# VH-VL binders against q9rc53r339to534: the designs that were tried, part 17

Target 1, 196 residues: q9rc53r339to534
Amino acid sequence: AQTHEFSNKLNTISGFLQLGKIDEAVDFIQKERKIQQEWIHFFIERVNDPTVSAVLLGKISQAQELGIDVDIDPSSQLLTPLQERQQELLVTMIGNLLENAFDALLASGIENKKIYISFTDMGDDFIFEVEDNGPGIPPQLMESIFEEGFSTKEGTHRGFGLALVKKAVHELGGAIFLEEGELGGACFVLTIPKHE

## First folded at step 4 (VH-VL)

Design C9 (framework fv_trastuzumab)
Fold by ESMFold2-Fast, scan of step 4:
Structure C9 (fold): chain C 196 residues (1-196), chain A 118 residues (1-118), chain B 107 residues (1-107)
Amino acid sequence: as target 1 above (196 residues)
Amino acid sequence: EVQLVESGGGLVQPGGSLRLSCAASGFTFSNYAIHWVRQAPGKGLEWVARISWSRGYTRYADSVKGRFTISADTSKNTAYLQMNSLRAEDTAVYYCARGGFRYPLDYWGQGTLVTVSS
Amino acid sequence: DIQMTQSPSSLSASVGDRVTITCRASQSIYSYVAWYQQKPGKAPKLLIYAASSLESGVPSRFSGSRSGTDFTLTISSLQPEDFATYYCQQYYSWPLTFGQGTKVEIK
């Protein structure tokens, strides 16, 4: 119910933003949930794509329901217009990276589950990072996690999701790789070239 | 207008300690990171440390790791650099600067001089 | 660590001259390079970010460009207030690293 109600609200917000009705979007948000105003204001000002905003807000809401603390680096931005295919694939990649992080954290049994999201389009590329404080990826599994059908018996990692991300990013001429992050778990970095 | 003002520099003997302050105004502090960058007399710029204002995540240059601690007080819009076990090679003008995730250092303070000498 | 090799270390120029300063990264850093101007006794000031984007309030005679791991700062027509030291900086990877600096002196 929560997720359905939230999705309906996000669709309404997305609709206002897509029509350029920023003031109406803000008014709707202010009426619904004051405690999330700062995040929604961030998305209106820092993310020009309503569909990407809707997916991120939906995933943040889902994480909260799962007991996972999600934060976005507040210097993040996505102001460059996305081509239709870039938008479709980026939405799919964001969804799969966050779902992978949710699954890893829920399987880990840790009490204080955290995800940190950062993104930028200031350079010649779109960069999107998803970091968690879970158990991380053992070095011996670094290649295997991107193979179709990969899973660990004690985890809920679904290699199919990460395989979809790898295929999607390669279609866009980009890359996905792991870096050392600030939370001590997995840190996935996604890069996509800007082009018309 | 964006302003960053450093204070706390001075003369200290090797092995001593100093705490630098960086008072920020004119922007939403939680939206940015604060960096410390130093410059030895007649030399170039060297990055020292960063704190993410909203989450308090910190990073340090290898040359200062274990000796320097960066912190922030969001209620005062102030970042701090606690410098312990100071060495002669730490002598420099210390600047604070505003940054972020893959973001340039777009505003800098005036700098504060730290001299480590016997 | 990513090394930023800046050249020349110094140059002499006259008002009205075209000045070019180059910077080479030891590894791919995409376009995440900034250029700063520093006058004696003053803090650095941001001129260019993301290799080629002009910071607000900076005169249009300043421009930046990128070719692979090579970055160039150009001043199309040098003015008296442009005599200063210029630094490139990468902000793609930790730790952040600067070039050695280029001092632009009056001829």
Scores: ipSAE 0.601, ipTM 0.804, lowest interface PAE 1.9, mean pLDDT 86

Design D1 (framework fv_trastuzumab)
Fold by ESMFold2-Fast, scan of step 4:
Structure D1 (fold): chain C 196 residues (1-196), chain A 119 residues (1-119), chain B 107 residues (1-107)
Amino acid sequence: as target 1 above (196 residues)
Amino acid sequence: EVQLVESGGGLVQPGGSLRLSCAASGFTFSNYAIHWVRQAPGKGLEWVARISWSGGYTRYADSVKGRFTISADTSKNTAYLQMNSLRAEDTAVYYCARGSGFRYPFDYWGQGTLVTVSS
Amino acid sequence: DIQMTQSPSSLSASVGDRVTITCRASQSIYSYVAWYQQKPGKAPKLLIYAASSLQSGVPSRFSGSRSGTDFTLTISSLQPEDFATYYCQQYYSWPLTFGQGTKVEIK
């Protein structure tokens, strides 16, 4: 529902801007109460897909409710039009990566929970990165985190969901991998070819 | 017009210190990462350090970690490289370069400033 | 660290020649490769990013390609202003690393 609501709001704002109605767009933004105006402005300028914007704004809002600080690299952009299947799978992958970060941070007991998001389409690929300051992935688990049904949680009902992300990204001809990040936790990078 | 201008290079004794500056203009400084890349005389390019767009995250090559510190002053649109405990092998032209987005190559470079560590 | 190995280290060519420079990564880096041109006494200039994407303002005679861990920069018809040193760079993983360079000299 929230995703629907955000998408509709972004479409309204986009519509005003498309028609050159800047004052109306600004007024609409200023009346928004649940989403920070700075985030809405950022996404209008840098993300050309309302569904992706709505999902990210929804996840940022969810993170704030969970006491997790979220930062987005301000050089991030997603201006290249997404094919329907790319969009569908990308929003699923974004959701799963962020849920994995939320779960890791909430289970860690760490006081100052942080997530860093970055995305770009300035090259041949759509690139999406999620980094957290949780405990990271132990080396002995790096092979198994992408296996179906994997779980490190005591009494959990599902694995990390990374097997689903790997399957989705491979369908698009892309890849998912771990990198060494700045925050000291897990750093997942998705790459998706634009034209394959 | 996007520009990066380095300054602060010069001749220094081994064990000495220098601070390099990279003045940026023609773009929103706080939206980009700034990197330092060096080139020893007659040799290739070596990445040295990076400061994130937010200024909150820094990263260094192992060869300089613990001796060099990268920082930025957004109010002056300037990045700095504080170089301590300099060694002869630090002799190089130092370039600052802009990172455009995540995992992106350097789309703009400064002219470079020469650092000579003489023994 | 990821090693980038360029070949050849130098070559001699004439105006109008087709020039090919190769760069090999020590492990999979997908398409996270850039190519730079450096003229004597000048800063490097970005030519190609994401292995094959031409930077804005760069002449179309420059092109890049990827085959596994092998990356190629091609100049289809060498011009006088193209005599320079060329570097590949991976930006897949920290630390960022460059090839050793290929000097393109007048024959």
Scores: ipSAE 0.013, ipTM 0.557, lowest interface PAE 8.0, mean pLDDT 82

Design D2 (framework fv_trastuzumab)
Fold by ESMFold2-Fast, scan of step 4:
Structure D2 (fold): chain C 196 residues (1-196), chain A 119 residues (1-119), chain B 107 residues (1-107)
Amino acid sequence: as target 1 above (196 residues)
Amino acid sequence: EVQLVESGGGLVQPGGSLRLSCAASGFTFSNYAIHWVRQAPGKGLEWVARISWSGGYTRYADSVKGRFTISADTSKNTAYLQMNSLRAEDTAVYYCARGGFRYSYFDYWGQGTLVTVSS
Amino acid sequence: DIQMTQSPSSLSASVGDRVTITCRASQSIYSYVAWYQQKPGKAPKLLIYAASSLQSGVPSRFSGSRSGTDFTLTISSLQPEDFATYYCQQYYSWPLTFGQGTKVEIK
């Protein structure tokens, strides 16, 4: 879920990046979110979409504040231009997958919380992967994780989450998979066709 | 104030049927899963059944599958447990309990209703 | 099914005592454990969720902890109103399962 203030900050970052004001975007992110310079340089080199970069950097900053360690596979890249619709829905899906991982890790009570992110566009699809070292998806939730309105937060009235991701990926002709990962937690793999 | 109130318990002969009701108030009913948990006299707690917040998914303990049916009427903020082919070992206090969207621990419980299956 | 083995089955303690109840899961369930208090003739009451999170309104003398598949409920200074039976519950996997209960009797 996004608050009004968080959305405004993301819009500001996205605006700077889309205007080619990289130094200004970097300065804003460092002041507002205290993101490491290494992350910013990684995204400049590896991700050719300012909005996707802004969302990922924002989520990495949020994870840091929550005590969650984030690693991105160094071979990750997203260099193929995204259509406007693909960009908007991918941003929404990334946000919801990472929020789901945050909620699972915070609820798990494990000491060393970790998220692993990987993405590639080298094949026929845009592929995005989010893995955590939490408890995985509890078997009791398997039948409901993609239901409309399902919330990853206990006791909430309005929820985001995996149902929204499923809707978005289907609109793009893609798919979402729950896989087994190396970290032992949940591993969601998102595929979006480059050519629908 | 969150409240769950059970009704419908009573004495029934083996092979008989009862329908328990769980009337909810003080919260948005369709936002929560409703569970039934039973307790035989002098014994511990046993989970029986669940209906998801959406009403789209139900689950049952193996001991009651095929005999019990959980349902909900959102317009009445009420969940039901239809109990068929009752056996002596079904004798227990039946509690309805509120589970969350994501997690099945129970922050609110009803007072319980006694079901006695005896000839 | 995941078995929750609770110990001891019963104990007697004096007001002011530190009481410890243990629950062991038959497999890894991370921190998906809740603890309940049940007084005679009453419904259970949630004390702890996520192994160590105190439910709102529950006195701070109650605490929960986890070590691997071992879970502990501690009452740091037993009070007269703490006479009750305590249950652990796993909510990691279906079916949901409870420990067999620990009866705490005030001496």
Scores: ipSAE 0.006, ipTM 0.488, lowest interface PAE 13.1, mean pLDDT 81

Design D3 (framework fv_trastuzumab)
Fold by ESMFold2-Fast, scan of step 4:
Formats: structure tokens, sequence, C-alpha cells
Structure D3 (fold): chain C 196 residues (1-196), chain A 118 residues (1-118), chain B 107 residues (1-107)
């Protein structure tokens, strides 16, 4: 029931943004007290794709409800138009990376849960980064977290994971990296070429 | 509220079998591994086994490998430890505990006592 | 297997004392160390993970540090509820292994 309600709110926000009804999207979110007005204005100016904006805003709202602080790098931008398949796969990858960060932070039990998001299209690639301050990925899991069996065993609904992110990014000619970040937790970086 | 509850402990003779259960509530299995950790009377902690929520990945301590089997029913959010060919050395309080991506165990059950003696 | 050697096996302290417990890994494990508190008849409670990160809900008087393969749990000002047995645990490599424990007793 909560996931259904979240999906409905995300669809409403996405609908307003797709129709250029920015004031209506802002009013909806302000009334819900789920997202700060400043987030909406940031995305309007920095992200040209309404679907990507809607997914990120929805995830930020979800994070706040879970007691997770989200910071976005102020230099972030996504202004280059996405092709249909790039958009479809990017929103899937963003969703999976942020859900993984939420789950890791909630499992850790730390009080001051933080996620840092950064994205840019100023170079030849779309680059998207998600970092958390959770416990990170243990060395013994580093190889297995991207394997199909790890993510999709038994075809469960919960099968959307890092293996699917790796497949999606490879379809776009890109890559996913697990890197060291400043927050001490997991740091995933996606790179997607702008042109085929 | 996060809660883990063990059950199934008791007195058993050497060579016997017991099945322990660990019922989870207040959270989902989606990103949590379940561990069994035991403690012999007056002794320290010994890690026994781990299973992921998918049931696809299991690991065992050498002392129990081949005798113990860890499993999970994800629809019931319950993990199990099937203990076969029990020895006096297996006498301990058995705890279940959860962990995320790192295997620091943030919540533990109350424990269930297994006594193997004749 | 990675061995975790804990010292001392026991110590006596008074309320208000600064208490230090050490744990040495048999090989490099980076910061993949957790510390647990266990009171008689109770399950262990996580205090510290990643060598120095304080678990939510744990009092700030508890802290952890690392120097190479040596790990330290410090209680800056011991309280009556802190008399317990403390365990370190590595989670760098399988199987997971614990130190033998340090009992903190009333002086």
Amino acid sequence: as target 1 above (196 residues)
Amino acid sequence: EVQLVESGGGLVQPGGSLRLSCAASGFTFSNYAIHWVRQAPGKGLEWVARISWSGGYTRYADSVKGRFTISADTSKNTAYLQMNSLRAEDTAVYYCARSGWRYAMDYWGQGTLVTVSS
Amino acid sequence: DIQMTQSPSSLSASVGDRVTITCRASQSIYSYVAWYQQKPGKAPKLLIYAASSLQSGVPSRFSGSRSGTDFTLTISSLQPEDFATYYCQQYYSWPLTFGQGTKVEIK
C-alpha cells in the first residue's frame, strides 16, 4: 500500500513536469511536505528530462520519509536530451542504485544517514554518482554484487539490483564502477556515452 | 520495531538432530543477511553460518560444514538452521542476527539453548 | 582463518574511569572490525562498526580506533551499565571470527 501510494505521487509529479506545469508540481509537493521547494527549483533549472526529474524527486521524498539526508552536488546538471532508451534505462539504474543505498543505510542502523548524489553531462558521457555513508561493500562481496545470480535468484520481485544495473549500462555502451568516496560508504559511478 | 526470535532449542542426544527457527519482524529480508552465532556455556562467540534473503548464498564454519544446513523461507521472513549429527561440542546458546552489506550484526535475537548430552 | 586476539581477558575499573580494550588481527583487515557488548544472560549488542563508526543509539562515551592491525575500543567515562563482556569481530574474510572477549568488572 505504501509502494502504490508512492507510485501514484511519482506519476502525478511526472505528469505535471511533462506538461510544463511547474507551479502545479511545486504546489503538490509543498502541500505534501515531502520535498522542499528548493529541490523543485534545482531540478527545473538543472535537469531537462521530466521523467528523470520525477524519479529523483520521488526518491528524495522517499529518503526524507526514511530519515535519510540527501545532498546533491550543486554543479550537477543533465541538460543534454536523452534518447528514449537512454532515459528508460537511466531511470531504472537510478532507482536501483538509490534503493540499494536506502537498504544499506537502514540495515546499518546508523543515526545520521546520508546520501550524496552527483551527475553531469558536460563531457562526452552522462555521469551519475551515488554515495552513502553506510558500512560499504565488503571485499568478499565485490565480485558477486554484479553477478546475475546474486541479483535475480529465483525471479523474485526483489530481483532488481546491481546485476540489472550492470546489464542496463552495458546495453548503453557504458560502465559502472565501485569507487572510494568521501562519506566512507559505497560509491557507485555510472558512465553512459552521449553518442553511439 | 526490528525483532528476531529464535525457537527450536532443547536437549538432544549425541548423533541426534534439531531444527532452529529465526522469525524476523519489523523489517524485510530484502537487503539483510541472517547469521547464526553460538556461545558455549562460559565461552566466547563463534560464527556458525549465514544466508542471504534470496536463499542463494550460504556459508558455514568448518566445524559445522556437512552437518548443519541454513535455509530461509522468504515469504515468512524466517531462517532455519538444520543441525544433524550433533556432538557434545555443539552445546551452546544459538543466536540469530542480521547484517547488511557489511557483516557487522546490528540486531540479535534472544538466543535458544541447545544441549547435546546423554 | 583470521585470528582476533583480544587483551586483556579481564579488567577491574570504577565508575568514571577511562577503559581501553585492544584487539589484534593476525593479518591486514583494513577497518572491517565491529565491537559488541554482552551482559550476562543477554544477546550481544553492536557498539561500533567499520572500526570507528558509532552504531545508532549507542552513547558517545564509546569510541573505536585503528592502528594497522591493532583495534581499540575506548569507554571515556565508565557507567554502571557498562560492566559487561566486550568482543571484537572481523568481517573482512570468511569465516567471520570473534576475539575471545574482555570482561569489564567492578573494582
Scores: ipSAE 0.000, ipTM 0.439, lowest interface PAE 16.0, mean pLDDT 80

Design D4 (framework fv_trastuzumab)
Fold by ESMFold2-Fast, scan of step 4:
Structure D4 (fold): chain C 196 residues (1-196), chain A 118 residues (1-118), chain B 107 residues (1-107)
Amino acid sequence: as target 1 above (196 residues)
Amino acid sequence: EVQLVESGGGLVQPGGSLRLSCAASGFTFSNYAIHWVRQAPGKGLEWVARISWSGGYTRYADSVKGRFTISADTSKNTAYLQMNSLRAEDTAVYYCARGGYRWPFDYWGQGTLVTVSS
Amino acid sequence: DIQMTQSPSSLSASVGDRVTITCRASQSIYSYVAWYQQKPGKAPKLLIYAASSLQSGVPSRFSGSRSGTDFTLTISSLQPEDFATYYCQQYYSWPLTFGQGTKVEIK
């Protein structure tokens, strides 16, 4: 949620002020304002769908509260108008893919947790990719992660959301598949054909 | 205007090292991926390596993996290709090109010739 | 790796001719294909991206099309400056791969 992130930022500012670190508090406020404005400008320029923009910004904020760094490929774009059903299912898929990455990273125990998001609509399709630097998906589990109710003995992977993503993308005539990411973790790729 | 300028090519002995530079101007360097593509004399194009945006994420063709290292200095808007353990088959014109996520090579440098010979 | 098979390897044509070059991907790559033109001693130049989109500044006589995993570059009326080598490229999957090239020569 935005509320928790905002509260944490206020606590950070309050901490600096209580310690007499006034310049640090001012710098923190200015940097946060600049970053938010730069993200807004990116989304205005590169994403033509306000609902998709809102979901991505919300997920980025949630990741920050979880101690996860999220970056978006600056060459990403989504400028082609989405049909109503494409938009509904895309925001659901984005949510589930990012929640899957959050779960994997939080269970990993690594210090510097990262997610990288990329998307494009340059061709005859929409492509959306989510990559993390977690432990990845063992080859033995690649088939089962898309099955409903999937979990490991450790409970470290929750395939329920991935089953929903597979169902949603297939409804749109698309596909989901797993690639090896350059961050060393899982890399999920969604392809959705442009219809009409 | 977008411009990419390569430098650092030359004659080098087998087993030697060489560092190529790609100086970029006319765009925000960190918003794009920079690729190296080579072309042996009279032959076709072969993708070699890529570095992407501020994170410095790198990828290599199998033929150069472990021998070549791509890097970038965003303060200088310059990408580098460090080439170690050079072989005769690395002889080629090396181009840098601008790319991105599922993006074509929309701008190319003029190329720099690397000759690996005794 | 995704193989891009380009044909023909060379062709001879006259000014005003319609020229067609083909490229076939070994797997589905959607529309993530670019076509480049390379003149002797020069760097390649982007002509077509996303299989059929014309790059800004490129003459309208150039066009690209896709049918499944088959891609074509067409020059509707060849001009003197079009004598060059043409390459297709997939930019969908790693490693990025090019076709072998087609040399368009004057005849």
Scores: ipSAE 0.365, ipTM 0.723, lowest interface PAE 3.4, mean pLDDT 85

Design D5 (framework fv_enfortumab)
Fold by ESMFold2-Fast, scan of step 4:
Structure D5 (fold): chain C 196 residues (1-196), chain A 118 residues (1-118), chain B 107 residues (1-107)
Amino acid sequence: as target 1 above (196 residues)
Amino acid sequence: EVQLVESGGGLVQPGGSLRLSCAASGFTFSNYAMNWVRQAPGKGLEWVSRISWSGGYTRYADSVKGRFTISRDNAKNSLSLQMNSLRDEDTAVYYCARGGFRYPLDYWGQGTTVTVSS
Amino acid sequence: DIQMTQSPSSVSASVGDRVTITCRASQSIYSYLAWYQQKPGKAPKFLIYAASSLQSGVPSRFSGSGSGTDFTLTISSLQPEDFATYYCQQYYSWPLTFGGGTKVEIK
């Protein structure tokens, strides 16, 4: 896939959303046939931050190009306004967690590749969860995957991305942890305090 | 002030069913995974089941798989455990507890007693 | 499943005594171990997490140590309210598993 093209589409969608041009954003995405209308409306109503919405929509589009099914828990919401630094780091963490899931799924022989996303801001924390149906993380590697430069495949930066996520969430006073997934793969959970 | 209050325990015949409930208050219930832990009379603690914050993912101990179903209602701040095909060995005090994998069980309810006997 | 072996199963002690309880995991759990206190007829009370971190409000006479497979709970100067059963619990891997418990009883 072409990174300039995805970046340009993401910028266009972000621009429309920031200008309050929701109908134009929806029309643009539908004409690309990459994102279903129900996902666009979901994000507009359930995610208050236009940049976070644009990043998630862009990642869903990228997943479709890669043959990966993405599903989002319908109870998810992110309606609380983000501070500028929280937004910047959350966008970075979301991107790295989803790229990690893409890499894991593409590297394995999994026939029906799936990612499940859920998030909430109903309490004192922002919580974001990403689960895949890939091979998961062996118990002996669970701590080392967050070390800078770690990789199970020479030349891939899987461990680097997760180290960046751990650093970012720690800067915000939050935490990242790995749970066992119901889809059979890895399940990463981020918690970020709303207030310092 | 975090409070967890269990209810629904009682005496039931082998093969019967029972539904336990846990009412949560003092925290944002929908942001936390919830667990059921049991303790047989005079015995130790045994983890039974866990449900994710969204309710989308559940885990069960091998001893209860296929018989018990954990669920939650985030709008009502409540956790449930539907127990079917009950056996003598299911006799225990059942506790509702917050937390789980990579995080400890930091708050517990007072428990509700389930007795399975003829 | 990760098996948690706790020893001793009971210990008789007097007020002011130093009490040591050990917990062994069948495989490495790093520092993902918690300790709980339970009094008769009551729910367990959370004491320690991450093997050595004391929960807010827990007296400083309680301390935890260890990593990997071997863990210890120490009560440096036993008080009357400390007579209870203590449980270790790993929260590294599913299913969550507890030690068999150690009853600290009056001599």
Scores: ipSAE 0.007, ipTM 0.501, lowest interface PAE 8.9, mean pLDDT 82

Design N1 (framework fv_trastuzumab)
Fold by ESMFold2-Fast, scan of step 4:
Structure N1 (fold): chain C 196 residues (1-196), chain A 119 residues (1-119), chain B 107 residues (1-107)
Amino acid sequence: as target 1 above (196 residues)
Amino acid sequence: EVQLVESGGGLVQPGGSLRLSCAASGFTFSRYYIHWVRQAPGKGLEWVARIYPKGGSTRYADSVKGRFTISADTSKNTAYLQMNSLRAEDTAVYYCARSGYYTLPFDYWGQGTLVTVSS
Amino acid sequence: DIQMTQSPSSLSASVGDRVTITCRASQSIYSYVAWYQQKPGKAPKLLIYDASSLESGVPSRFSGSRSGTDFTLTISSLQPEDFATYYCQQYYSLPWTFGQGTKVEIK
């Protein structure tokens, strides 16, 4: 639903631009009140894959509804074409990392909830980083956060959902890291080789 | 294409030193752990050391602590194992392999380089 | 250190046979177990990770399973290229440790 709607809008904009119809692209953007114009402009220039853009826009919209501030590093870019399987798995990984950040922040009770996103493809790899200012991952849970079905809550809450991310990144020949970030919360970094 | 290529093995006397190299290509070297794993002739696999090249964090097996030093040069995409005070029991094929943070096993290995410690 | 006890140390089998190799961890390691295949003179090759996940490019006749601290590698129908030594490994806690290996030989 949401990802499909945003993907279609981004594809329409991309179509106008490919046909040299700049005025039509601008008009379409101005009439789309559900998506902020600055975000659309950023993703047109910085992300070549419409599906990845649609997922990120959808997650930004969801974060806003939840009262979470999202900042994306202005130097971020994802211009290298993605293979179909890389796209499918990257979308899955982005979704799960951002859901994990949302869950951590909502559980924290802090007033100023913030997520920082960075992505780059300037080197040999696609690199995707998600950092939050929540409570972080307790050291005693470090070994279990990637275990399938792990949760700090009983029942259906999976907490981190990182087992799926780990499987997806490994299928692409990449890795996931938990790093020390500047915001004081969890900082997850994905690396995915451009070519194998 | 992900590749790890070891070099520097050879014959060395007990008490001698040798430096192994592991040249990496096809991935962002600084964002993976690089490990050394050895295998004595006719024996099983033994983990020796690891480094996280970006941060410089290192860990060693008890059997090599104080004698071996792992290092990395991110500008050359190369990890090193400096082996000092070598003993006969250090005789083995030495492999370098990459892994993620505690949660990803050795998905790529080098071809190995033979170290023989003998008088 | 976490000890990985692998059995059997060797087995003889024929092409088409079902082969089972077991590995036991000395303590809880969740599913942080990998299985490797090693042919003479070559580096180990990853077959299975997270106890039961098949590595990309590995034939579907290989499978892994977990029951508590017990782990099993199964080859459903042995092929000529499968005669090799197999190792289990835990990557839960440093130092990472391997089983002693199982040599799968032609009967």
Scores: ipSAE 0.000, ipTM 0.471, lowest interface PAE 15.7, mean pLDDT 82

